# VH-VL binders against Large ribosomal subunit protein uL30 (rpl30): the designs that were tried, part 25

Target 1, 158 residues: Large ribosomal subunit protein uL30 (rpl30), of Saccharolobus islandicus (c3nh88)
Amino acid sequence: MVELLGIIRIRGWAKAPWYINETLEMLRLRYNFNTMMYPKTSQILGMLNKVSPYVTWGEIDPDTLKLLIIKRLETAKGDKVSDSYVKEVLKIENIDTMVKQLYEGKIYLHKLDQYFKLPIRLHPPKGGFKGSVKRPYKNKGEFGYRGDKINELMRRMM
Below, E stands for the ipSAE of ESMFold2; O stands for the ipSAE of OpenDDE; V2 stands for 0.75 times the mean of E and O plus 0.25 times the DockQ between their complexes.

## First folded at step 15 (VH-VL; framework fv_bermekimab)

Design b160 (from b150 with heavy chain A50V, light chain S93D; at its last look DockQ between E and O 0.78; V2 from the best seeds 0.00; counts 0 for: pae E 2.5 > 2)
Fold by OpenDDE, look of step 15:
Structure b160 (fold): chain C 158 residues (1-158), chain A 119 residues (1-119), chain B 107 residues (1-107)
Amino acid sequence: as target 1 above (158 residues)
Amino acid sequence: QVQLVESGGGVVQPGRSLRLSCTASGFTFDDYAMHWVRQAPGKGLEWVAVIAYDGSNKYYAESVKGRFTISRDNSKNILFLQMDSLRLEDTAVYYCARDYWEGYYFDYWGQGTLVTFSS
Amino acid sequence: DIQMTQSPSSVSASVGDRVTITCRASQGISDWLAWYQQKPGKAPKLLIYAASDLQSGVPSRFSGSGSGSDFTLTISSLQPEDFATYYCQQANDWPLTFGGGTKVEHK
């Protein structure tokens, strides 16, 4: 089983150094509220630590991931993702199976950009951010690692 | 509570300059991008400019680009709009508005300040 | 630029009426759409963002729907304080643009 990270860019308007922008672009997080999912690897974690002030991330759970796919993921044509679409393009029975295979490491979301519009675009969280976007999550802020609390935030941004 | 108060409006001659101010209170000012939006008398709303929370990035409407400059002083919680080479079509109530966490929605507005021209 | 077209430009209604205002974007904007209320001599007030999310403190009689290019603001039962001008605004691309407005006035 693969541990999956949900990553959200939460600061998009402030200009960042070129090396930060390069990393953000590699993560497909070029704009504010862009959201991506990656397997938890040392390489990804290294990148996240580098761009920490601009993003927040944590372990995304299957229920949240499914909800994200249904509510916010778009097909290459801009339509909502359906079970029939997943079957058509991925030869997977349905979205539930897609989620399972993501956690099994059989497929990777970041490699499916020919079928889906990536990154996923989210809205500002309902009720707003709880802390400062300029401070770390662990210090009454919003950026950086927040563990399983990423799920709550994502749900508010869908 | 969140409060935005504009000032600096008045009667000007075409070609002159005017600087508007917006004083913010009731929230962490430098956490938010800020906007100017204007409304000509009896007309609709027109977005004018936006500035990042730290002032590092700015966008302008084409109608004001090259003439207006948006800026901010986070130490004083003030947003500015420097308006140069003013034209008759710039006649409007100018509102400062807070960006809803860079979602490009305006969740709080000031009362506005009127800019008009002398004949 | 993305053009936002509101319909109607004005509507006469009575208290208790169901009022529907539409907004059409010249291109697809997904659900990046907001609705504002403006009363005479006052600043606009955010009602709805993300096409259907109700801003805190806004009465539940207000609702927004739509995605892509066509959007709707609905007031289920018009109240005396709801007579005002309403604007849609796209947040999908620069420059940010507003609809022309819809004035809800007394019949």
Scores: ipSAE 0.912, ipTM 0.955, lowest interface PAE 0.5, mean pLDDT 96
Fold by ESMFold2, look of step 15:
Structure b160 (fold): chain C 158 residues (1-158), chain A 119 residues (1-119), chain B 107 residues (1-107)
Amino acid sequence: as target 1 above (158 residues)
Amino acid sequence: QVQLVESGGGVVQPGRSLRLSCTASGFTFDDYAMHWVRQAPGKGLEWVAVIAYDGSNKYYAESVKGRFTISRDNSKNILFLQMDSLRLEDTAVYYCARDYWEGYYFDYWGQGTLVTFSS
Amino acid sequence: DIQMTQSPSSVSASVGDRVTITCRASQGISDWLAWYQQKPGKAPKLLIYAASDLQSGVPSRFSGSGSGSDFTLTISSLQPEDFATYYCQQANDWPLTFGGGTKVEHK
């Protein structure tokens, strides 16, 4: 089974140094609250550390991922994702099975952009941010690694 | 208390220029994207322009592109709209508005400043 | 540009009435929609964002619903302070656009 990182851009569409912008674009995080899920790999972690002042991330749990798919993920044409859509285009039973296969490493969401509109666009968090987006999460802020707290933040942004 | 106060409106001749200012207080100004939205007398609302929190990126409505310039001074908490080549269709109350964390919803508005033309 | 069409253009209503205002987008905008209230001579005030999320300090008699292209603002029991013009605004794509407004006036 693999761990999935949920990654949210939280410092808006502002000019970052060109080398930071290249990495953000590779992650598909061009605009604020663009959100992607990637398998937890040394490459992804290295990219995240490089762009950490602009993003927040952590290990997304299956319940939050399912909710994200239902509420925020869109088909390539911009419609909501349903069990019938997943069955039609992925040839699997439903969204629960899609989530299972993502955690089994059998499919990769970032490679399914022919079927889904990526990146995912989240709303600003209900209730706003609790800390400064210009400080690290580890130091009373919001950016960088937040572990399992990414799930609470994502739920407030759906 | 969040406050946005516009100034710089007035009566001008078509083809001339005018600079609007919006002074912000009661919040961390450089955390927020800012917008200008206008409303012709007796008419509806029209979005005009947006500027990123650090001033680095800007977008404009097509009707003002090439004529208006949005800018900000984060050291003084001031948003600006430089309006060049003014036309009669630019007659409106101009509001500055705060973006709710780049969700593109306007959670706070100033009371507006009127731009009109002399005959 | 995404055209936002509001209906009706005006509503005559009495205090206590349930008032429903609709807004239609010319293309799908998911739930990227806000509702604003504007009283004469005043700036607009945000009521609802994300189609259904109530802004802080807004009375619970206001509610929003809809997704995709069709949206509704409902005032469950109209109060005297609710006579105003209401605007929808899409936040889905540039340029940001507003509906033409719906004036709620005293019958």
Scores: ipSAE 0.521, ipTM 0.843, lowest interface PAE 2.5, mean pLDDT 91
ESMFold2 (binder alone), look of step 15: mean pLDDT 94; pTM 0.956

Design b161 (from b157 with heavy chain Y100W, light chain Q55E; at its last look DockQ between E and O 0.83; V2 from the best seeds 0.00; counts 0 for: pae E 3.1 > 2)
Fold by OpenDDE, look of step 15:
Parts: C-alpha cells; structure tokens; sequence
Structure b161 (fold): chain C 158 residues (1-158), chain A 119 residues (1-119), chain B 107 residues (1-107)
C-alpha cells in the first residue's frame, strides 16, 4: 500500500524565486488553491520542504480522496467525474476502485492528465483559514506539513 | 471588525493624475490580496486592479494598463491606486475590496470614492 | 475575456415573490461564480461564492445554483430589504469580470 499526500498551494499571487516556481511547476501547483496528490516519497518530500511557505500538505485518506474526485476533479472536457467515465477511460469499475488502485500504487493521479484536468482547483476554505498563511502550520499558521489535518482543510475547500 | 475606507477622489481634468487611498483596519492587512473595483454612474461594476499581499505581483484590467498603478504600504495598512493620464471614461466610484484569501471573491468592500471630471 | 451576461436587466416584484436571476458565462467557469447585492449609494455585498455557497450572515432565502456556463440566483421569498441590484462575477480567470447587473424593483 502506498501512502498518499494531498498538497494544496495556499499562496499563489506573490512572486516566488525562480527555483521555487520551478519546483511548484513540477508539482503541477502553478496557481493558488491548486491541489495534487502524490505518493509519499523522499523526492516529493524534498520538493515540498523546498516550497513549504507556499503549500500545505499531509496524508490524504481514502474518504477525502473519493470526495475530492467526485466534487472537484474534472474530466478532460470539464465535466464531473462519474463511475461510467472512470470505467470508460481507465477500465476501472468505479470511483471506489479508482481510489483503491491509487493507494495500491497501480495508478498515479499525476499520470492521468490525459483523462482529467490537473491540477485540481479548490476554493478558499469555508470559514476561512484559521491561522496565518504566512506562518507554518505548527506555529499557528497554515503552510507546511499538517499531517492528517489536510483532510479537514481539503473538505472545507471542496 | 473589518473596515475599508477609500479617499482621494475628486474632480480632475482629463490627462491629469490622481492617487486614491484605501485604509484598512480590523484585520491583518498583509495577509490579504487587495483589489480596486470601479462603477461608473448608473452603470455596473468593473474590476480594475489587484495586488498580492506583499505587493510583489499586480494585475490590471486592459482598460487601465499603462495608466494606473496599484500599490500598498503594509506598514500603514494602506492600499493605493495611482491614476495617470485620466480619461473621461474613468469617471466612477472607486471601491477597494479585500480578496478572500486569493480566491477571487470580494468579501469586504469600502464605501467608495468618486472620481469625476471638470468640463 | 470572459463575458458575463445577466438576465433580466430588471425585474418588478412584490414582497413574498420568488425572484430568479440568471447569469451566463461566455465560456465554462466551473463553479467559480459569485453573486453580489448592491443597494443604492452603498458598496456591493457578497452573497454567494463558489456558485452555491452562502456567505456568512446572508439569509437562507438566497440561493445559488449552476455550473459551467449557466448560473442562477434565487430569492425564495422577496423581502423589503432585498430590493437592490444584483451582480454575478466570474472568479475563474483574469481579468475578473462582472455581469451587467439585475435591478429588482417594486412592482
């Protein structure tokens, strides 16, 4: 089983150094409130630490991932994702199976851009951010690693 | 409570310059991107400009590009709009508005300041 | 640029009436749509964001629906304080653009 990270860019308008932007681009986090999912690897973690002030991330759980797919993921044509669509393009029975296979490492979201519009766009969190977006999550802020709390935030942004 | 207060509007001649100010209070000003939105008399709303929380990035409507400059002083909690080469079509009430965490939604507005032209 | 077209430009209604305002985008904007209320001589007020999410403090008689290109603002039972001009705004991409507005007037 693969541990999956949900990553959200929370600061997008401020200019960043070129080397930061390059990393953000690699992560497909070009704009504010872009969100992506990646397997938890040393490479990804290294990239996240590099761009920490601009993003927040944590371990995304299957329920949240499913909701993300249903509510915010769009097909290449801009439509909502359905079980029938997943079956059509991925030859997977349904969204639940898609989620399962993501955690099994059988498929990777970042490799499915021919079928889905990536990155996923989120709205500001309902009720707003609770801490400062200029501070680390661990210091009454919002950026950086937040563990399983990424699920709560992501749900508020759907 | 969040408060935005515009100032600097008035009567000007075409081709002249004017600087509008928006004083913010009741929130951490430098956490938020800010906007200017204008409304011609009896007309609808038109987005004018936006600025990042730290002033490092700016966005403009095509109608004002090259003439208007948005800026901010975070130490004083003030948003500015420098308007150069003013035209009659720039006649409007100018509102400053707070962006809801860069979500492109304007959750708080000032009461506006009027810019008009002398005949 | 994304053009936002509102209809109707004006509507006459009475207190208690159901009022529906439509906004159409020239291209797909998903759910990146906001609705604002503006009373004469006052600044606009955010009512709805993300097409259907009600802003804090806004009465539940206001609702938003739609996705893609067609959106609707509904006032289920018009109150005296609801007579105003309403604007839609796309939040999808630069430049940000507003609809032409819909004036809700007394019948």
Amino acid sequence: as target 1 above (158 residues)
Amino acid sequence: QVQLVESGGGVVQPGRSLRLSCTASGFTFDDYAMHWVRQAPGKGLEWVAAIAYDGSNKYYAESVKGRFTISRDNSKNILFLQMDSLRLEDTAVYYCARDWFEGYYFDYWGQGTLVTFSS
Amino acid sequence: DIQMTQSPSSVSASVGDRVTITCRASQGISDWLAWYQQKPGKAPKLLIYAASDLESGVPSRFSGSGSGSDFTLTISSLQPEDFATYYCQQANSWPLTFGGGTKVEHK
Scores: ipSAE 0.909, ipTM 0.954, lowest interface PAE 0.6, mean pLDDT 96
Fold by ESMFold2, look of step 15:
Structure b161 (fold): chain C 158 residues (1-158), chain A 119 residues (1-119), chain B 107 residues (1-107)
Amino acid sequence: as target 1 above (158 residues)
Amino acid sequence: QVQLVESGGGVVQPGRSLRLSCTASGFTFDDYAMHWVRQAPGKGLEWVAAIAYDGSNKYYAESVKGRFTISRDNSKNILFLQMDSLRLEDTAVYYCARDWFEGYYFDYWGQGTLVTFSS
Amino acid sequence: DIQMTQSPSSVSASVGDRVTITCRASQGISDWLAWYQQKPGKAPKLLIYAASDLESGVPSRFSGSGSGSDFTLTISSLQPEDFATYYCQQANSWPLTFGGGTKVEHK
């Protein structure tokens, strides 16, 4: 089973240094509230540490991932993702099975952009941010690693 | 208490310039993207320009591109709109508006400042 | 540009009436839609964002619905302070655009 990191860009269309922007672009986090999921690997963690002032991340749970797929993920054409769509393009039973296979490492969402519109765009968080986006999460702010609290934030942004 | 106060409107002749200001208080100004939105008398709302929280990126409606310049002074908490080569169709109340965390929803607006033309 | 079309342009209603205002986008905008209230001589006030999410401090008699291209603002029981002009605005893509407005006026 793999751990999945949910990653949200939270500081937007201001200029970042070129080397930061290069890494954000590789993560597909070009615009504010762009959101991607990647397997937790040393390479992804290294990239996140480099861009940490602009993003927040943590381990996404299966229930939150399912909600994200249902509410925010779109087909490449821009339609809502349905059980029939995943049956057709992924040859799997339904969205529940899609979620299970993502956690089993059988499929990787970031490699399915021919079928899905990526990155995912979230709304601003309902109730606003709890701290400053210019401070680390661990120091009364919002950016950087937040562990399982990424799930609460994502749910407020759907 | 979030407050936005516009100033600098007035009566001008076509082809002249005006500089609008918007003074912000009650929030951390340089955390927010800011916009100008205008409303011709008796008409609807029209988005005019946007600026990133640090001033590094700017966007303009096609109707004002090349004539208007948005800017900000984060040390003084002031948003500006420099309006050059003014035309009769620029007649409007100009509002500054706060972008709610770059979601492009305007959660706070100023009272507006009127720009009109003498005949 | 995404054109936003509101209907009706005006409605006459009494206190207590249910008022429904529609907004149609020229292209699909998912749920990237806001509703604003504007009283004469005043700035607009955000009521609803994300098509259906109520802004803090806005009375629950206001509700929004819709996705894609067709959206509705509903006032379940009109109050005297609700006589105003209402605008929709798409937040899907640049340039940001507003509907033409719907004036709710007392009978």
Scores: ipSAE 0.440, ipTM 0.819, lowest interface PAE 3.1, mean pLDDT 91
ESMFold2 (binder alone), look of step 15: mean pLDDT 94; pTM 0.956

Design b162 (from b150 with heavy chain K58E, light chain L96Y; at its last look DockQ between E and O 0.71; V2 from the best seeds 0.00; counts 0 for: pae E 2.3 > 2)
Fold by ESMFold2, look of step 15:
Structure b162 (fold): chain C 158 residues (1-158), chain A 119 residues (1-119), chain B 107 residues (1-107)
Amino acid sequence: as target 1 above (158 residues)
Amino acid sequence: QVQLVESGGGVVQPGRSLRLSCTASGFTFDDYAMHWVRQAPGKGLEWVAAIAYDGSNEYYAESVKGRFTISRDNSKNILFLQMDSLRLEDTAVYYCARDYWEGYYFDYWGQGTLVTFSS
Amino acid sequence: DIQMTQSPSSVSASVGDRVTITCRASQGISDWLAWYQQKPGKAPKLLIYAASDLQSGVPSRFSGSGSGSDFTLTISSLQPEDFATYYCQQANSWPYTFGGGTKVEHK
């Protein structure tokens, strides 16, 4: 089973040192509330630590990932993703199977941009942010690692 | 508690310039992108310009591009709109509006400042 | 640019009536839509964002629905303070455009 990190940019496209912007671009997080999922690897964690003042992340659960696919992920042409679409282009039964294969490491969403419009764009969170976006989540803020709390934040942003 | 107060409107002649200001209070100004939206008398709303929270990026409606300049002074919590080469079509109440976390929903608006023309 | 078409242009209604107004986008905008209320001489006020999410402090008699290109604002039981002009606005892509407005007037 693969752990998937859900990553949200929470501070807009602010000017930053070139290495910060380069890393955000590689993560496909150019604009505010751009959202990507990557397998949890040492390389991804290293990149997240470099850009941590601009993003928040945590381990996304299957229910939240399914909801994200249904509500926010679009086909390359901009349509909503459906069971029939994933059957046609991925040759799998449905979205539930797509989620399963993502957690099995059989497919990687960030490598499927021929079929899906990436990055995913979320709405601002309902009720706003609870802490300062300029402070770490662990210190009554919003940025950085938030563990499984990424799921409740994502649900407020769909 | 969130307050946006526009100023600088008035009566001008076509082809002249005018600078509008919007003073912000009751929130952390440099956390938010800001916009100008205008409304001609008796007409609907038209988006005019936007500026990123740190002033690094600006965006303009085609009708004002090249003539208007949006800017901000985050140390004084002021948003500006420099309006050059004014045309009669620019007659409107100009509102400053706060962008809800760069979601492009305008959650707070000022009272507006009127720009009109004399012949 | 995405054109937003509102209808009707005006509605004559009484306190207690259910009022429905519509907004159509010229291309798909998913749920990137807001509704605003504006009273004469006053600034617009955000009612609904993300097509159906009620802004904090807005009464629950307001509701929004729709996705894609067709959207509806509903006032379930009109109150005296609800006589105003209502605007939709797409937040899908630059430039962010407004509908032409729907004026809700006392009958």
Scores: ipSAE 0.535, ipTM 0.831, lowest interface PAE 2.3, mean pLDDT 91
Fold by OpenDDE, look of step 15:
Structure b162 (fold): chain C 158 residues (1-158), chain A 119 residues (1-119), chain B 107 residues (1-107)
Amino acid sequence: as target 1 above (158 residues)
Amino acid sequence: QVQLVESGGGVVQPGRSLRLSCTASGFTFDDYAMHWVRQAPGKGLEWVAAIAYDGSNEYYAESVKGRFTISRDNSKNILFLQMDSLRLEDTAVYYCARDYWEGYYFDYWGQGTLVTFSS
Amino acid sequence: DIQMTQSPSSVSASVGDRVTITCRASQGISDWLAWYQQKPGKAPKLLIYAASDLQSGVPSRFSGSGSGSDFTLTISSLQPEDFATYYCQQANSWPYTFGGGTKVEHK
């Protein structure tokens, strides 16, 4: 089983150094509230630590991931993702199976950009951010690692 | 409570300059991107300019690009709009507005300040 | 630029009436749409964002729907304080543009 990270770009309007922007682009997080999912690897974690002030991330759970796919993921044409679409383009039975295969490491979301519009675009969180976007999550802020709390934030941004 | 108060509007001659100010209170000013939006008399709303929370990035409507400059002083909680080479079509009430966490929505507005031209 | 077209430009209604305002975008904007209320001599007020999310403090009689290019603001039962001009705004891309407005006035 693969541990999956949900990553959200925050503070997208401020200018960032070129080397930060390069990393953000590699992660497909070019704009604010862009959201992507990646397997938890040393390489990804290294990148996230590099761009920490501009993003927040944590372990995304299957229920949140499914909800994200249903509510916010779009097909290449801009339509909502359906079970029939997943069957058509991925040759898997449904969205539930898609989620399972993501956690099994059989498929990777970042490699499916021919079928889906990536990154996923989120709205600002309902009720706003709880802490300062200029501070780390661990210090009454919003950027950086927040563990499983990424799920709560994502749900408020869908 | 969140409060935005514009000032600096008045009567000007075409080609002249004017600087508007917006004083913010009731929230952490440098957490938020800010906007200017204007409304000509009896007309609709037109987005004018936006600025990042730290002032490092600016955005402008094509109609004001090269003439207007948005800036901010986070130490004083003030947003500015420097308007140069003013034209008759710039006649409007100018509102400062807070961006909803850079989500492209304007969740709080000032009362506005009127900019008009002498005949 | 994305053009936002509101209809109708004005509507006459009475207290208690159901009022529906539509907004059409010149291109698909997903659900990146907001609605604002403006009373005479006052600044606009955010009512709805993300097409259907009600801003805090806004009465539940206001609702938004739609996705893609066609959107609707509904006032289920018009109250005296609801007579105003309403604007839609796309939040999909720069420059962010507003509709022409819809004036809700007394019948």
Scores: ipSAE 0.892, ipTM 0.947, lowest interface PAE 0.6, mean pLDDT 96
ESMFold2 (binder alone), look of step 15: mean pLDDT 92; pTM 0.934

Design b163 (from b144 with heavy chain S30D; at its last look DockQ between E and O 0.70; V2 from the best seeds 0.00; counts 0 for: pae E 3.8 > 2)
Fold by OpenDDE, look of step 15:
Structure b163 (fold): chain C 158 residues (1-158), chain A 119 residues (1-119), chain B 107 residues (1-107)
Amino acid sequence: as target 1 above (158 residues)
Amino acid sequence: QVQLVESGGGVVQPGRSLRLSCTASGFTFDYYYVHWVRQAPGKGLEWVAAISYDGSNKYYAESVKGRFTISRDNSKNILFLQMDSLRLEDTAVYYCARDYWESYYFDYWGQGTLVTFSS
Amino acid sequence: DIQMTQSPSSVSASVGDRVTITCRASQGISDWLAWYQQKPGKAPKLLIYAASDLQSGVPSRFSGSGSGSDFTLTISSLQPEDFATYYCQQANSWPLTFGGGTKVEHK
């Protein structure tokens, strides 16, 4: 099984050094409130630590990932993702199976940009941010690692 | 508290230029997209232009492309709208509005500044 | 460009009435839709974003629904302070566009 990270861009480009922007681009997180999912690897974690002030991330659970796919992920044409679409383009039976295969490491969302619009665009969180976007999550803020609490935030932004 | 205050409106002649300003306070200005939205007397709202955090990206309505220029001075917390080749149809109250964290919703607005034309 | 069509252009109502305003987009905009309230001589105020999320401080009598191309703003029980003009706005793509507005006035 693969551990998957949900990553959300929560701060804009203002005054960001070029090397930070480059890393954000590599993560497909060019714009605020964009979100991506990646396997938890040392490389990804290294990148996240580098751009920590601009993003928040944590372990995304299967239920949240499924909701993200259903509610926010779009096809290449801009339509909502359906079971039939997944079957057509991925030869997978349904979205549930897609989620399962993502966690099995059989498929990677970031490699499926020919079938889906990536990154995923999210709304501002319902009720606003609970802390400051200028501070780390662990210090009454919002950026950086937040573990499984990423799921709550993502759900508020769907 | 978040505040946006427009200025620079007035009476102008067709073909002339006018520069509007919007002074922001109560928030970190360069962390937000900002917009101009206008409203002709007795009419609805019309989006005019948007500018990104550092001004690297600018967006315009077709009706003002080539004539209006949006810019910002983050050191002074000021948004500008340079309006050239003004037309009668540009008559409106011009609002500056803060973008809701690049969501393209407008969560705060100024009081507006009126641009009219001499008869 | 995405055209936003609001209906009705005006509605006469009384305090306590249920008021419904509709907005239709010329193409699918998912749920990237906001509603604003504007009173005479004042700047617009954000009421709802993401089609159904209430902005902070907005009374719960306001609600939004819809997705794709058809959207609805509902005031469950109209209050005296709710008489105003309401606008929808799509946030899906550039250029940003507003509906034509709906004036809620006294019956």
Scores: ipSAE 0.810, ipTM 0.929, lowest interface PAE 0.7, mean pLDDT 95
Fold by ESMFold2, look of step 15:
Structure b163 (fold): chain C 158 residues (1-158), chain A 119 residues (1-119), chain B 107 residues (1-107)
Amino acid sequence: as target 1 above (158 residues)
Amino acid sequence: QVQLVESGGGVVQPGRSLRLSCTASGFTFDYYYVHWVRQAPGKGLEWVAAISYDGSNKYYAESVKGRFTISRDNSKNILFLQMDSLRLEDTAVYYCARDYWESYYFDYWGQGTLVTFSS
Amino acid sequence: DIQMTQSPSSVSASVGDRVTITCRASQGISDWLAWYQQKPGKAPKLLIYAASDLQSGVPSRFSGSGSGSDFTLTISSLQPEDFATYYCQQANSWPLTFGGGTKVEHK
């Protein structure tokens, strides 16, 4: 079983130093409220620590990931992702199975950009941010690691 | 209170250019994309141009590309639209509009400034 | 470019009526749609974003629905201050585009 990190760019107006921008580009977080999902690895965590003032992240749960696929993920041509599309291009039964295989590590969303439009674009959060985007989440702010609270934030941005 | 105030409209003669200004107050201007949207007399709304918060990205409607230039001065909280090679079809009220968190929804608008092309 | 088609172009209604305005996109735009209200001589005002979310300060008699290509703005019980022109706008892709407008006028 694989833990998946959901990562959201949250400070699009702040000009980042070139080395931060390079890492954000590699994560596919070019624009504000872009989001991507990656397996939780030491390499991804290292990249997140470098860009932490510009992003927030945490472990995405299967129910939130399913909602994200249904509501925000698009086919490469910009259409809604359906069970029939997943069956056709991934040769699996449906979206539920797609979610299961992502958590089993059998497929990786970031490697499926021939079938899906990536990165995923989120709406601004309903009700706005609850803390300062200039402070870490752990200190009454918004940026950096937020654990399972990433799921609440993502749901407000769908 | 968030305010956007356009200025610089008027009657434009052939061979002349016009520069519109939009002065912003009541918010942190360089946190936002800002746009120009126009409305010909008795007609609907038409998006014209957009500029990113630091000016690094600029977007134009095809009808104005190569003729209009959007710019901003974040030190003075001013958005500009430089209008060259004006045509009769450019006659409109021009609004500046604030982009809500890079969502491309326009949550605040100015009251507009009228540009009239005199052929 | 994504063409936005509004229907009807105008509607005559009385206070208390339920008014429905539709907007169709020429391509799928998911839920990246806004509705604006514009009164004569005034700038437009944002009513609804993300197809169905009410902007702060907008009365609950306004509602939006739809996803993909077909969207609806509904005014559940028309009030005197609701006589205006309404526009939809897609925020899915460049260039940003508006519908042609729907004028709601007093019968």
Scores: ipSAE 0.351, ipTM 0.790, lowest interface PAE 3.8, mean pLDDT 91
ESMFold2 (binder alone), look of step 15: mean pLDDT 94; pTM 0.955

